# Designs tried in a protein design chat: VH-VL binders against q96il0. Part 196

Target 1, 167 residues: q96il0
Amino acid sequence: APERGAERRDTAPSGVSRFCPPRKSCHDWIGPPDKYSNLRPVHFYIPENESPLEQKLRKLRQETQEWNQQFWANQNLTFSKEKEEFIHSRLKTKGLGLRTESGQKATLNAEEMADFYKEFLSKNFQKHMYYNRDWYKRNFAITFFMGKVALERIWNKLKQKQKKRSN

## First folded at step 7 (VH-VL)

Design R2f (framework fv_ebrasodebart)
Fold by ESMFold2-Fast, scan of step 7:
Structure R2f (fold): chain C 167 residues (1-167), chain A 120 residues (1-120), chain B 108 residues (1-108)
Amino acid sequence: as target 1 above (167 residues)
Amino acid sequence: QIQLVQSGAEVKKPGASVKVSCKASGYDFTDYYISWVRQAPGQGLEWMGWISAYSGWTNYAQKLQGRVTMTTDTSTSTAYMELRSLRSDDTAVYYCARSEPYKEGNFDYWGQGTLVTVSS
Amino acid sequence: QAVLTQPPSVSVSPGQTASITCSGDALGDRYAYWYQQKPGQSPVLVMYYDTERPSGIPERFSASNSGNTATLTISGTQAMDEADYYCQAWKSSTGHVVFGGGTKLTVL
């Protein structure tokens, strides 16, 4: 590719990052919070001599990031949609308009919103339990492979020093 | 050689469900995702969702949420797509394709397609 | 409206250059991919990562992605290039795949 080998590190990424980091990045960096999930994406640098174990770890971390971001983007979208529907329904029942005289969105007080929050949490309880279970499983796998990669890198570094000494 | 082989054509009545299979060969099945894409007669390509053969993680198109389920059987290197509550507008050729969403991967290999006809 | 917009059809004479555009917000921060589909056949990947060509695809195929518009270019178009062409991208906000509406290339 034309960009192959053109590796330069920047401390501050430019432009807007959405759910995934900007394309064509050649370094490992952390972007701004995603608009929908509110999580910071990580772009993973792929070294030319990536081992199969390193590749497996990177793919697992990338998949976990994508999974986590999609879960929270969907959750936030669902929450916002259902919250607006609840507010509109309650305002209609009270005979009130959807906007205040100042042009702001009309809102309900904390007591009125309590019913919505209780219903939302109850409705999504099982979903959040499954999320926590899967989050744990994914992080266990990542930690396990991080350990394997660390051991591989230590071993390779020792082999490199041995080769340097003998040659 | 990398190959994706799909199950044969199906004819279903409205309200029924259909389950299409996609058997992969020639690569490590768990290294890739399987995406499902359909095409109604004379129409364009419509993405339905994808599944990770490694973790079983799925992501479905909003329009199909609640009606579609994707699964894999790693012992047979086979992916499945089940679509429920069939309607006449679900009549289409259904494709499976190999992808790598975490790399923004292309759909580099496609199955031959499975025609599903929904009629009364 | 389609999330990725393509012209419905493009016509060229043999040997001329065909240009097929694909526009949408997703192309501003994600890679463009292009597929060729002939009647009764599965789609075939012809371009990936905006500009890259898979092995086996003729050199006359090239592509670019600038701003929110990706372009597939076929130089010295041949009768065998007559097909439907689809662009594709990943939608960052959802992780969903989006396809363009498709362009029928006719070689007259």
Scores: ipSAE 0.006, ipTM 0.534, lowest interface PAE 9.9, mean pLDDT 81

Design R2g (framework fv_ebrasodebart)
Fold by ESMFold2-Fast, scan of step 7:
Structure R2g (fold): chain C 167 residues (1-167), chain A 120 residues (1-120), chain B 108 residues (1-108)
Amino acid sequence: as target 1 above (167 residues)
Amino acid sequence: QIQLVQSGAEVKKPGASVKVSCKASGYDFTDYYISWVRQAPGQGLEWMGWISAYSGWTNYAQKLQGRVTMTTDTSTSTAYMELRSLRSDDTAVYYCARETPYNKGDFDYWGQGTLVTVSS
Amino acid sequence: QAVLTQPPSVSVSPGQTASITCSGDALGDRYAYWYQQKPGQSPVLVMYYDTERPSGIPERFSASNSGNTATLTISGTQAMDEADYYCQAWKSSTGHVVFGGGTKLTVL
């Protein structure tokens, strides 16, 4: 994707996961909030001796993060677009221009905006329910692999302790 | 049993649009994503995009952004892929494929393919 | 642009071990998937999550992913394994899917 991908309208924003930590980092690094999703990306440190099981856990966490980032970036863009379309539609229905006589952006009152928020939440209720379901499933998978990695580390520690005793 | 059945072959002129359907059966349609992949004659697989059958959100290949649209109809367990402004280099077999939310079995079941020929 | 590189062809005799590689930076951070495609047929998933095999795929199929290179291994290769093989991964930055260029496996 081009570096100026933000100039282009996306259903899956191109700005997600572009931030990188310093090259000499030996720890997981948390970046600034993404422009579209408002979520902070995590860049995972890759140790020199990463086991295949540790790699699977890291990849699963990275994929889950990217899925989460893309969902919220798309949701936020949809909200902003539909809010603006709603405001323009209602102003047109009233015979009003997009700007007041003072040159300020014309706005709707709190009661009118409440209608939009109610409609948006109702329309997106099922979408958020499915998001929560998938989020639960992904976290279950992550927890399962975390358990496997923990067991592997305990077993390796015990093996090293036995070797040390034999010498 | 799990099955994806696609619509029949299409012949289109340059500049036209085509809409390919993919009817799923044998599983809960909303539990899986549907990906679209095409293959030009004698060429490899090219990913076009995917759609979530439960959330409706999409992710399209950069090359096709602006001229592809993916939709689903949960009442009929059918996914659709519409490609606009067709060119001769869009001639390909178009596949739909099922994808898990975890990506565990990315493209675990495929439709039979739909040949779309673009010629004058 | 191909960001996953596969050899265009691999030849083995029946009963020998076939090895098909797939290389790209994305594989260091993402799972590898493998598909088999025979002429006139749809692709079939043969490996997922780097090393996992779907039910119905023979045990002679195995795979690994180390560094930026994923490998599909077919032990005791049979004539029925002759096909085109494609690797697949996700692009780390965009969530977009990428396929390798494909490898034609010939069993003679």
Scores: ipSAE 0.007, ipTM 0.538, lowest interface PAE 11.6, mean pLDDT 80

Design R2h (framework fv_ebrasodebart)
Fold by ESMFold2-Fast, scan of step 7:
Structure R2h (fold): chain C 167 residues (1-167), chain A 120 residues (1-120), chain B 108 residues (1-108)
Amino acid sequence: as target 1 above (167 residues)
Amino acid sequence: QIQLVQSGAEVKKPGASVKVSCKASGYDFTDYYISWVRQAPGQGLEWMGWISAYSGWTNYAQKLQGRVTMTTDTSTSTAYMELRSLRSDDTAVYYCARSLDYSKGEFDYWGQGTLVTVSS
Amino acid sequence: QAVLTQPPSVSVSPGQTASITCSGDALGDRYAYWYQQKPGQSPVLVMYYDTERPSGIPERFSASNSGNTATLTISGTQAMDEADYYCQAWKSSTGHVVFGGGTKLTVL
């Protein structure tokens, strides 16, 4: 009997990728964290009778999600690159190799890494301020459209009640 | 009155670099992104990249990655696009255009265009 | 590769309705924008957010976006509307802006 009898690739039971919503989903679905941004993507459900206003809101939310994902993916990649360069530079200054005797990457202690974190945060302060500005603008727009969609749905519900009472 | 005014036509040899400017007026320069779009003679519009006038944050078309650099000077409300290692197929009219942000993608005001000719 | 596909040309008689289509997967999830370009001139934004018209653009211009196909409609087409029209969207996978190949509108 094999130790690992089922060495199959990652797929859903129905043959659907793990990145897709469940086959019977009628609601928005939250995916696994992105490798680079570490944020969970939302896969938006598209109803068959989606109104123009609902489509506008969905596109705005989707574009905002992609903007957010792209910003954090770039920040995390920059952080990782600069962290590795900092570690290599410090190890070279100490006359140490890049690997331990066990083959693992050599590391710096927390006190040494504190210098890097302070420098990185200082260097990226303006970039994060601009991100916050844009984030607030986007959330205000989303909230406004969410309100319009909610009012539209209430109005449609009231119209349907009146129509049923008239019949 | 909102205006984007670009620098004049350039003639360059293959392998040279060109730097096109786009001076904005009539609005708060740092509230908008500036995109660069080029158009080869008789061809369609090709997006090159965008820059935030506020943060200097850039995103470049994959085809041009490594050859293009976009910058801004907030003191003069001017955006710049530098294209290096010029080839004959870089001959085009280069436009700057403003947008509220890249994800909305709307280009509501455009510069007049700058013809860059690359010939030996 | 073109992410957005437009017909290369459309011809209409004066006063008739012109329809220019733009198709691509991005349009199902992203806003469509439309630009008019006359010979020797810069592009002009004529429609944004799928259906919205900028101030100064005549009411005879309208647009829609359904599924993966956006449509620019010009009612009562005039000789002055003769131009190249480009659709535009944002490409989800890269965060890059993409233009359609353009449609030459001829008013005969």
Scores: ipSAE 0.006, ipTM 0.560, lowest interface PAE 10.3, mean pLDDT 81

Design R2i (framework fv_ebrasodebart)
Fold by ESMFold2-Fast, scan of step 7:
Structure R2i (fold): chain C 167 residues (1-167), chain A 120 residues (1-120), chain B 108 residues (1-108)
Amino acid sequence: as target 1 above (167 residues)
Amino acid sequence: QIQLVQSGAEVKKPGASVKVSCKASGYDFTDYYISWVRQAPGQGLEWMGWISAYSGWTNYAQKLQGRVTMTTDTSTSTAYMELRSLRSDDTAVYYCARGDIYTKEGFDYWGQGTLVTVSS
Amino acid sequence: QAVLTQPPSVSVSPGQTASITCSGDALGDRYAYWYQQKPGQSPVLVMYYDTERPSGIPERFSASNSGNTATLTISGTQAMDEADYYCQAWKSSTGHVVFGGGTKLTVL
């Protein structure tokens, strides 16, 4: 039916072709890079017959992606802001303007910027350690649930195969 | 075995402060968050806030913002919850519970509870 | 604002199936958790991640989450299951925790 028909189970994973990446039969699809995090979001495909365990895995993956994007968006914005403040402060200390004679932004050389990078890394060391710890925890949980889903699918496949043999 | 053991019952006057402790054992204290949940007599569970034992990062219930402070002492594997400017309606059993804010696996271990009575 | 609504009480006879519902917008996007609390005792986690049962919790406990409604189901209910049951969810990106009002399960 053209208005609102039932979709076949075997074609449902593809969804609307225009939104799928050109990898043929991908169930998930990839969006454009986020302006702030510079990470490409993954839009998770939701099957019509999603099991409770599959839903649990998807929720965990989506929540982890949201957490990851939030962290990197904040990190990138903080880096950019502090970098500009450092450059501005250093140029002021030298008695220089914020713009070159050609109207371009004034910059510091590599040696001067090395001071900023050292300070930024030192200042954010604990934050990055915290991120890495939580990333490993989340990755472990995702892997664990992926294993459970795989086992569920194998079991269901075996049950289905056994029923077919009863013909 | 994993255990959370809380300090004993407290009786306080209105306007006073109370500080409840929660000593963890049987796991790496810094791997988990500690949440605080209270329960007034005959009432339901009310979340107060959580603290990361690793970073000291806290998040408090809006209703308690400005009155509650959560801290940890990694050397003794102990979490603390201090509630200031006590009122009669703060009379409750206060629980600490282990959880993980990132994995959100729920609160799998709870302390035995600390009764705080606020009365004149 | 995330609010979780539970019926205040549910009564069943021994051996019957008890169902306790928990409804709220948070449950559409977040996991449901269930806690059992007996008089004078601390809450005990009985279900997590919508459907998972912790080790040590009897298999007669099960749960689901569909739309904005989570359900705790106790099959073959026993007298020992008489308790208050609380659902819980995480309140979106704020990292806040919200509990349902609780349901008193009476086994007659």
Scores: ipSAE 0.006, ipTM 0.508, lowest interface PAE 10.3, mean pLDDT 80

Design R2j (framework fv_ebrasodebart)
Fold by ESMFold2-Fast, scan of step 7:
Structure R2j (fold): chain C 167 residues (1-167), chain A 120 residues (1-120), chain B 108 residues (1-108)
Amino acid sequence: as target 1 above (167 residues)
Amino acid sequence: QIQLVQSGAEVKKPGASVKVSCKASGYDFTDYYISWVRQAPGQGLEWMGWISAYSGWTNYAQKLQGRVTMTTDTSTSTAYMELRSLRSDDTAVYYCARDTAYKLGSFDYWGQGTLVTVSS
Amino acid sequence: QAVLTQPPSVSVSPGQTASITCSGDALGDRYAYWYQQKPGQSPVLVMYYDTERPSGIPERFSASNSGNTATLTISGTQAMDEADYYCQAWKSSTGHVVFGGGTKLTVL
């Protein structure tokens, strides 16, 4: 269940907009891309006879999705803000205003913008490496729990088959 | 042996700032987050924020946003929490805790606590 | 804002089963964690991922999370279990942490 007050008014970087899937669906639902993260949210179906192991997997997937949404919403906001500040800084360094002599918005060429991208990537290298490390760890954990759930289901089928043969 | 050792007790006047340190040992400091949790006398636990020892990412409790700053020094495996514009209701024991972050979401090892008293 | 509600106190006789509840919207979507705090000491993690017990924590500690209510259960309660118990969860979209108000367990 979503937090009633805090998250409904959240925008990047603090959170992502919520969507409402159809009620009582028997399947996972995939929403439209979030405005800030540009990732599609998934709302997970909860089976009536969900095992403790299945519950752990679902909660892990939900937490991973929210973490991923927050990271990219924050990253996109930071990129946009720093890009704008870089452009303003470079124009000021050249003695140019935010407008050209013709009155149009001043811009930087591709070579000048390459300096920003190089600086941004360098500055955020550690952050992106940490994100990738955590992303892989999370996906490994999800895969591990998916395997455990699959083994549990196979075991339950074998138990049912043995009972049918005995009776 | 995993340990988090915090700096000693502090007495501050209202409006002052305090900076508490938390030195980690026995594990790779950059593999974990550090969370800060405080507890006013006779009250419950209140989360203040966390910091990634690897990336320097921080996330602060809304109530403390603008007053708290968390930093780390990887060369000494030490985390710091600075709280500014102290008020009497900031009197509390401040804990650092090793935070397994989104991997487990738990605080598996805690520092011994630092009493910060804010009084006139 | 406290979004996890715990009873302020629970009393039990030695050898009996104690149950401490924690209720809140977050628990429907997030894992519950439990911490034990004795007077003058730091909290100790006793349960994580709703049901898992860290190494070193006695088997008489168990936990569950159903609906929006997590429960810490201590079977064969001993005097040494007398402490404050706090539940904890992550808030769904913010990456923030929330603690319950705490429950004082008395063993008499």
Scores: ipSAE 0.000, ipTM 0.529, lowest interface PAE 13.3, mean pLDDT 80

Design R2k (framework fv_ebrasodebart)
Fold by ESMFold2-Fast, scan of step 7:
Parts: structure tokens; C-alpha cells; sequence
Structure R2k (fold): chain C 167 residues (1-167), chain A 120 residues (1-120), chain B 108 residues (1-108)
């Protein structure tokens, strides 16, 4: 049976948002923010004459984008879930119901929520530190391959110009 | 020297659960993901899921969702894979493998494998 | 949705070039990885990032990925290369790993 029905929509999200770039685009396109990660996905243009090195760079950028999207989607979901759990536990401890007299969801004030934010940041400090390390490593690799592609393009232009001049 | 050492063979009855361990050495355990892959007798490789040793973030194969749980213990540099509600078709050699997050590919170091036999 | 398709078997004589293909939609957007598995042993990574060879893997191993087809090439095939070979890619829609069905390489 399909798991993409109404019940499936209420479960933890998987995947990244999708967008449709203009049909005749010759550039990379930036889409709307993903529902869960709140990051904008990039749709990469594939040139007809893409070199193996250019393909390697594009695949690396696509994989890095997916990794980044998945990390932040997971982090945002974890934050939202733990925030709701914290609010419910604090309301229960105070002997308060989950709803006000007007029938609205009961909330905590900014000072009470500050405790949650401190605890969440402390609990996730190592995770964020490792994220930053991996982000640096990934961007270093991308920059390195971007440099190689740039050198390849310069070399090919020089080769083309040299051949035209000798012919 | 980098290595992954797995726990010994297990024999289980249908409906039971099994928990396989994978002890890492020779590298910083928290720098890598651990993937789990199984292979039924005479069959190909089937990916089960992976876990980040630093964050505990998991991603499981859809077929195993709800039956598998992956965990890590950084104090002992050990990864665990628990499979519940065992069936006879879960009989396989279970491997753990070190995965790099898209820098040098996936699964560059493998454990020796753990045979799990599910029979009545 | 994408499946990685490999031929079930390939046979070559010693010294010949073996070619093992792997086809699937995932390979157009993701890197191909290749593993060698000998009887009773764990898989060994032999190629990564479409074309790269890990340290310790002989230079006679090479690979390519063009369109939706990745190819593992073993030049001057030796008896020790007799094994099952598996291709692997990441599935872009889920972040899940997908393996090919495997190819048994026989050196006669």
C-alpha cells in the first residue's frame, strides 16, 4: 500500500523540496526554501560538453547540498519536537492544562523558554561542532575542484586559440 | 591500523531479536558514519542503514523501517545494529562498514561479518 | 525507484581485459563505487568517485561513469581477480544506498 497518503504526511519528512526551472535555462537555478531545512535548493545546469572533471564537481556539489539539506531538516525537526515536549512537561509540572480558558494552546514566556534554548544548545554543542568541521571539509573540496575546473577551462581556451592561430 | 571487529555468530528463533556489535579502532570513531549491509546465503549485498557516530543521526532502508535500530557508544568506539521480529529470510551475514560523508566514497573499511541464522 | 543493473557473469582468459557494466538512473547524478568480494571474505572497496582508485588497489583497475552507465575495467586480468563485483550509488531522493545485483567474474 502507498505510504504517501494523509497518514504519511504526518510522519517525519524525508527528501528535499522540488522545483521546476525554466525549460531553456543555461544557468544554475535557485529554488524556494525547503519546507523542513529552510534552505534553498540549487538545480545545476548540465552543459552538453561537460568534462569528466566538471561532472565530478557537479556531483560533489549536489551531494553536499543533499547532505546539508538533510542535516538541517533533521535538526529543525528535533528542535520542534523537543520544544513541544519541554512546553508540555513544564505545563504539567505547574499543574496547568495544555489549553487556556479560550481553548488556545498554553505557552511559556520568553524567560522560561530561555532555559530550553540553553539546554538544547548545550546538548547539541558537539553535533554542531562536527557539522561545522564537515561543512569546512566539504567546501574546501568544492573550492579545490572549482580551481581544477577553472584551470581546465583556461587550458582548453589556450589550446583552442593556439590551434586557430597555427591553422 | 584501522579495523572493525564484529561480534560472533548468532542462532535465533523466528520472532526473536538480534543485536550485532561492531568495535572500531585505529581512527577517530566520531569522524565517520557506520553503515550496515547484509548478505543472504548465495545472494547479493543489501544495504540496511547508516548511523553518524558523532550525532546519532540514522537513515534506514525502507524495507527494514520499524524493525531495525542502530546505535553507537563513543566511550567504547562501538556501533550496534538490532533487528527485531526475525524471520527465516533474515538469515544472512551482517557487515558493518565505515562510511565517509562524501569525501572518499562510502564503505572503505569493512568488519569481518556476523552470521545470523534464523531457524526453528 | 532506480535499480542498478549488472550482468550476472563475465568470463575472461588470463591477461584479457574484463569489463563490467552497471546501469541505472542514479548514476547520472551520483558517484559510482565498486566493491570486490571473494568467497568467505568481506567486500573490498576497489573504486570510488566514479574513477578514483584507493591506495593498495592495483593500477590495472580503472573505472568510468558516462550518462547512466558506470563501467569497471580490469586490464591484464589475473586469476586473483576472480570474485564477485558490486557497483553502488546513493539514491538522490532518499539518501539511501543502492547496490547492483553483482557480477561474478571468472578467469579461465
Amino acid sequence: as target 1 above (167 residues)
Amino acid sequence: QIQLVQSGAEVKKPGASVKVSCKASGYDFTDYYISWVRQAPGQGLEWMGWISAYSGWTNYAQKLQGRVTMTTDTSTSTAYMELRSLRSDDTAVYYCARSTPYLKGDMDVWGQGTLVTVSS
Amino acid sequence: QAVLTQPPSVSVSPGQTASITCSGDALGDRYAYWYQQKPGQSPVLVMYYDTERPSGIPERFSASNSGNTATLTISGTQAMDEADYYCQAWKSSTGHVVFGGGTKLTVL
Scores: ipSAE 0.007, ipTM 0.526, lowest interface PAE 8.2, mean pLDDT 80

Design R2l (framework fv_ebrasodebart)
Fold by ESMFold2-Fast, scan of step 7:
Parts: C-alpha cells; sequence; structure tokens
Structure R2l (fold): chain C 167 residues (1-167), chain A 119 residues (1-119), chain B 108 residues (1-108)
C-alpha cells in the first residue's frame, strides 16, 4: 500500500530525514528508508493520556533512533567518498581518464573493488564493534523502561478491576 | 569520587592552536562520552562537540567544523580538545563534561580552562 | 546562537516561587535539562529528563516540559539559589546539543 498521507522532509545536510504520520493515528508507523542512512524511521504515537514514564520511554526511543540514523548516514557518506577517491586513484594509475570515450563515468571491475571493500571493512572494524556495544547499551535502557511501563499498565489495570468490584 | 580535572590557563596569539586536556577519575572512562562546552566572558554556554571514550566517535558543532579535533587516551583516562586558527572571539572558559550518548545529561563538569586569545 | 529561548533575568523575594522558562521546537520531541552556574564555578546539573532531580538537589527544585516550553520551578527560593540557569536539549535534526541563552536569577 502507498504511504498514508505522510509528508517527508529533507533535514540538514547531516542526512537525517523527517516525516509525520496522518493525524488521528492511534499506532506507531514505519516510513520508507532514509536517503542517507538507509534505515526505516519510526514515528511514535502520542496518546492523550500519556504518563510521564511513557513520555520518557518515547523520547528515549526517538533519541536512540536519531543516534542510529546519524551513525549510518555518516558511515554511508564516508564510504561513498572513499570509494570515489579509490576509483579515481586506480584509474589514474592505469593511465585512464575519469570518463569513458562515450562520456560515461569510468568504473573498476569486481576484483579491483574487492580490494577497496576489504580495506574499508578492516579500517572500520573497531568503529562498527563499538557501535554494536553502544547499540546494546541503548537497547538495555529501552528494555528497562519498557518493563517499567508494562508494570505501570498492569498495576493500573489491577486497580481499575478492584475499583469496579468495590462499586 | 567522580572528578574531571582540566589543564591550566593558556594565553595564545591569533592564528595559534590550543590543546586542552581533561583527566577523568572515579568511574570507567570508556562507559561515557566527554562533551566540550565553552563560555565567552559574560556570555552563555556554547556546545562544541562530544567524543565517545570507547569508540572515539565524534560529533562537532557546525560552527567549529574544520577547526576542532577531539581525542581520548584510554590508558590515562584523558580527553583532549584542540582548537586551531584561534581568533579573539575564541577567548572563553572551556569546560569538559561527562555524558552518556543516549541521555545527553552533563552530570559532572571539569573546573574549566581559561583560554585568552590576544590580538 | 542557541535555538532555545530563555528570559535574560528573573527576580524574586526570598521564600517566593521562581519560574524560568525555556522555549524551542526541540523541546517537543526531546528531553529538557537544567544547569545552575554560580559566579566563578562550573555548571551543576539540577534537573534531567524533563522532570527528574539528581541526588543532592533540594526538593524545592522541580521542572516540567509541555509542548515546546520547559519550565524550571524553584519553590521557597533562598539566597543560595541566586545563579545563572541554563536549559539544554538535543536538537533532533542534527544530533547536536543546544543550550538556552541563560537566565540570571536574583533573590532580593
Amino acid sequence: as target 1 above (167 residues)
Amino acid sequence: QIQLVQSGAEVKKPGASVKVSCKASGYDFTDYYISWVRQAPGQGLEWMGWISAYSGWTNYAQKLQGRVTMTTDTSTSTAYMELRSLRSDDTAVYYCARSTGYKQDFDYWGQGTLVTVSS
Amino acid sequence: QAVLTQPPSVSVSPGQTASITCSGDALGDRYAYWYQQKPGQSPVLVMYYDTERPSGIPERFSASNSGNTATLTISGTQAMDEADYYCQAWKSSTGHVVFGGGTKLTVL
């Protein structure tokens, strides 16, 4: 199904995209992949009776999503820049121009590009490992607050049932 | 106890560079980010950037892009902030502060380092 | 410049309630934080996560965040509360931290 009334907005050159779901939505919804991070953003529904604890959880999830988007947008930008530099240097080494005789952008074969991918992955291995550690810590915090919200909801439901039985 | 101890005051000429240090103690240095915040005389707080002590991942204020570099040395639990091409309007007290990447709360601050740029 | 707007000064008498506001679009989606700075001293975190108070901060400090406006409230204001107060939020569009311009609280 096509997008349901959502408006997408380009944000700063950082590459973080923004969008809004249709008004009167009672559910979280997932947008299309961000141009720069290639991650699907989630817009969180805000109920009218949101508790302070539910608000803290929502804001934490939003902050974590934006941290994730920013990390991958920056990684993708770095990858693209270094890839172009690698291709340019290799073409110059081979005595070739940046464009073919037909005017198309010149490229390298799969074997030559494999060298770049190996180097990029190796160079960024620790950064990706540290990203995973930070992602784990953030998800632990989110899970903890989700547990608190769940307990709050169970407690409120039990109180309401007791109240009904008393009346 | 948790402490952030910064290097001493610096006086620099326009065009010079300054490197301020921030030594952390009393906690696992690699569990937190270090943010840098400056304050010009009589002015408010201005965020400069932050660095993850674990990954070395940095995020700098747009105004300072190209002039600032933040680094850490985990063996000494020390963060560094280097500002290049100094101008008179860089005269300020420079603070380091501890934060978590997900909370962005600056719960502990260094004592501040006065950097004076003389024209 | 900061995206968050604060009044430059607020004056109260001892024992009265002081209210310091902080307004900006970032506050609708992000947590507000509050810092106290006394002359010649480093800032001190006094409120976090919109409404939470760190250990060691007196109960007379409270805060809220509604719409695009966060408010720091100091009840029974004392002379020792005289300081500059700064709000802070994380700007969602860039992942950058922003501070308000600061409010000088005078207790006379």
Scores: ipSAE 0.000, ipTM 0.531, lowest interface PAE 13.3, mean pLDDT 81

Design R2m (framework fv_ebrasodebart)
Fold by ESMFold2-Fast, scan of step 7:
Structure R2m (fold): chain C 167 residues (1-167), chain A 120 residues (1-120), chain B 108 residues (1-108)
Amino acid sequence: as target 1 above (167 residues)
Amino acid sequence: QIQLVQSGAEVKKPGASVKVSCKASGYDFTDYYISWVRQAPGQGLEWMGWISAYSGWTNYAQKLQGRVTMTTDTSTSTAYMELRSLRSDDTAVYYCARDVPYRESAFDYWGQGTLVTVSS
Amino acid sequence: QAVLTQPPSVSVSPGQTASITCSGDALGDRYAYWYQQKPGQSPVLVMYYDTERPSGIPERFSASNSGNTATLTISGTQAMDEADYYCQAWKSSTGHVVFGGGTKLTVL
């Protein structure tokens, strides 16, 4: 159906959704969970008087979010495809069909699925470790720039105070 | 007035490296990604990877992983693509293209292309 | 290993409608993009987000994406439309960009 294709495209791993925050929002908006990454995208409010440093922080946060969304969307898609392939392989080996008599997808028991989960985690261990390293590095950078923005705002407040005393 | 201007043609021997530049103008360089796409003579388009002009974060095509490096210099609004261990089948026109941020790649402006010929 | 399949060539008479298809699993859950490339020139984005047309692209260009098949349609095809056309999609499993093999449109 054409509508199903359009619906899926409304929740892209790139972190941009067609279901935008309400118009005239003056705050950051948290969207619904992305279909692929299962993470909630954040739509960042852009102040009219945004400083260059504030813009840099916002862009860093937006880019980090997109990176994070794309990683988890890819990971979840890989998990789902490998899980489906594993289930199909095991059912075929048993001589069973892909559907039960009730028309539902045939499933494996918890013991069989535990083997898949263990293998998947082991196979992806190094990938997840590198992800965690990069995730923390990115969040450290964001925290650092948040501190710089805070200092800029304090300095600007002190400058305004001094200007009032001088006038 | 958005323009991407690439460096001139290169002739290399097998095993050498090539570094192509792409100078952007007419927009805030750090607001967009730069993708690299190549095209062998008489063949189709092949995506090589993208780089964030803001952070320097990269994502490379699996086939080129380990041989390609993409960098940017924000002070000159220039993107670079270096391809190592050149083979004859790397002979192609190499394009840089402006890539939209925060969503699926779409290439709205392209450089003029750089012919890289790899021959003995 | 092309993930997106296009016919290698399509021929139409001037003034007739040209239809170029692009098929692949990626198109079922991702947007289609279309590029026009004339000999010796860089590609030009002609359609994006399945159905949207960039500023400067004639209204005779339109596109759709249904199921796993995207279609670029050129109504009232003109000699100047003769070019190679490439579709593009995002491959969800890798996060990579994939291009179709290209279609040569001949207007005669």
Scores: ipSAE 0.000, ipTM 0.463, lowest interface PAE 19.3, mean pLDDT 80

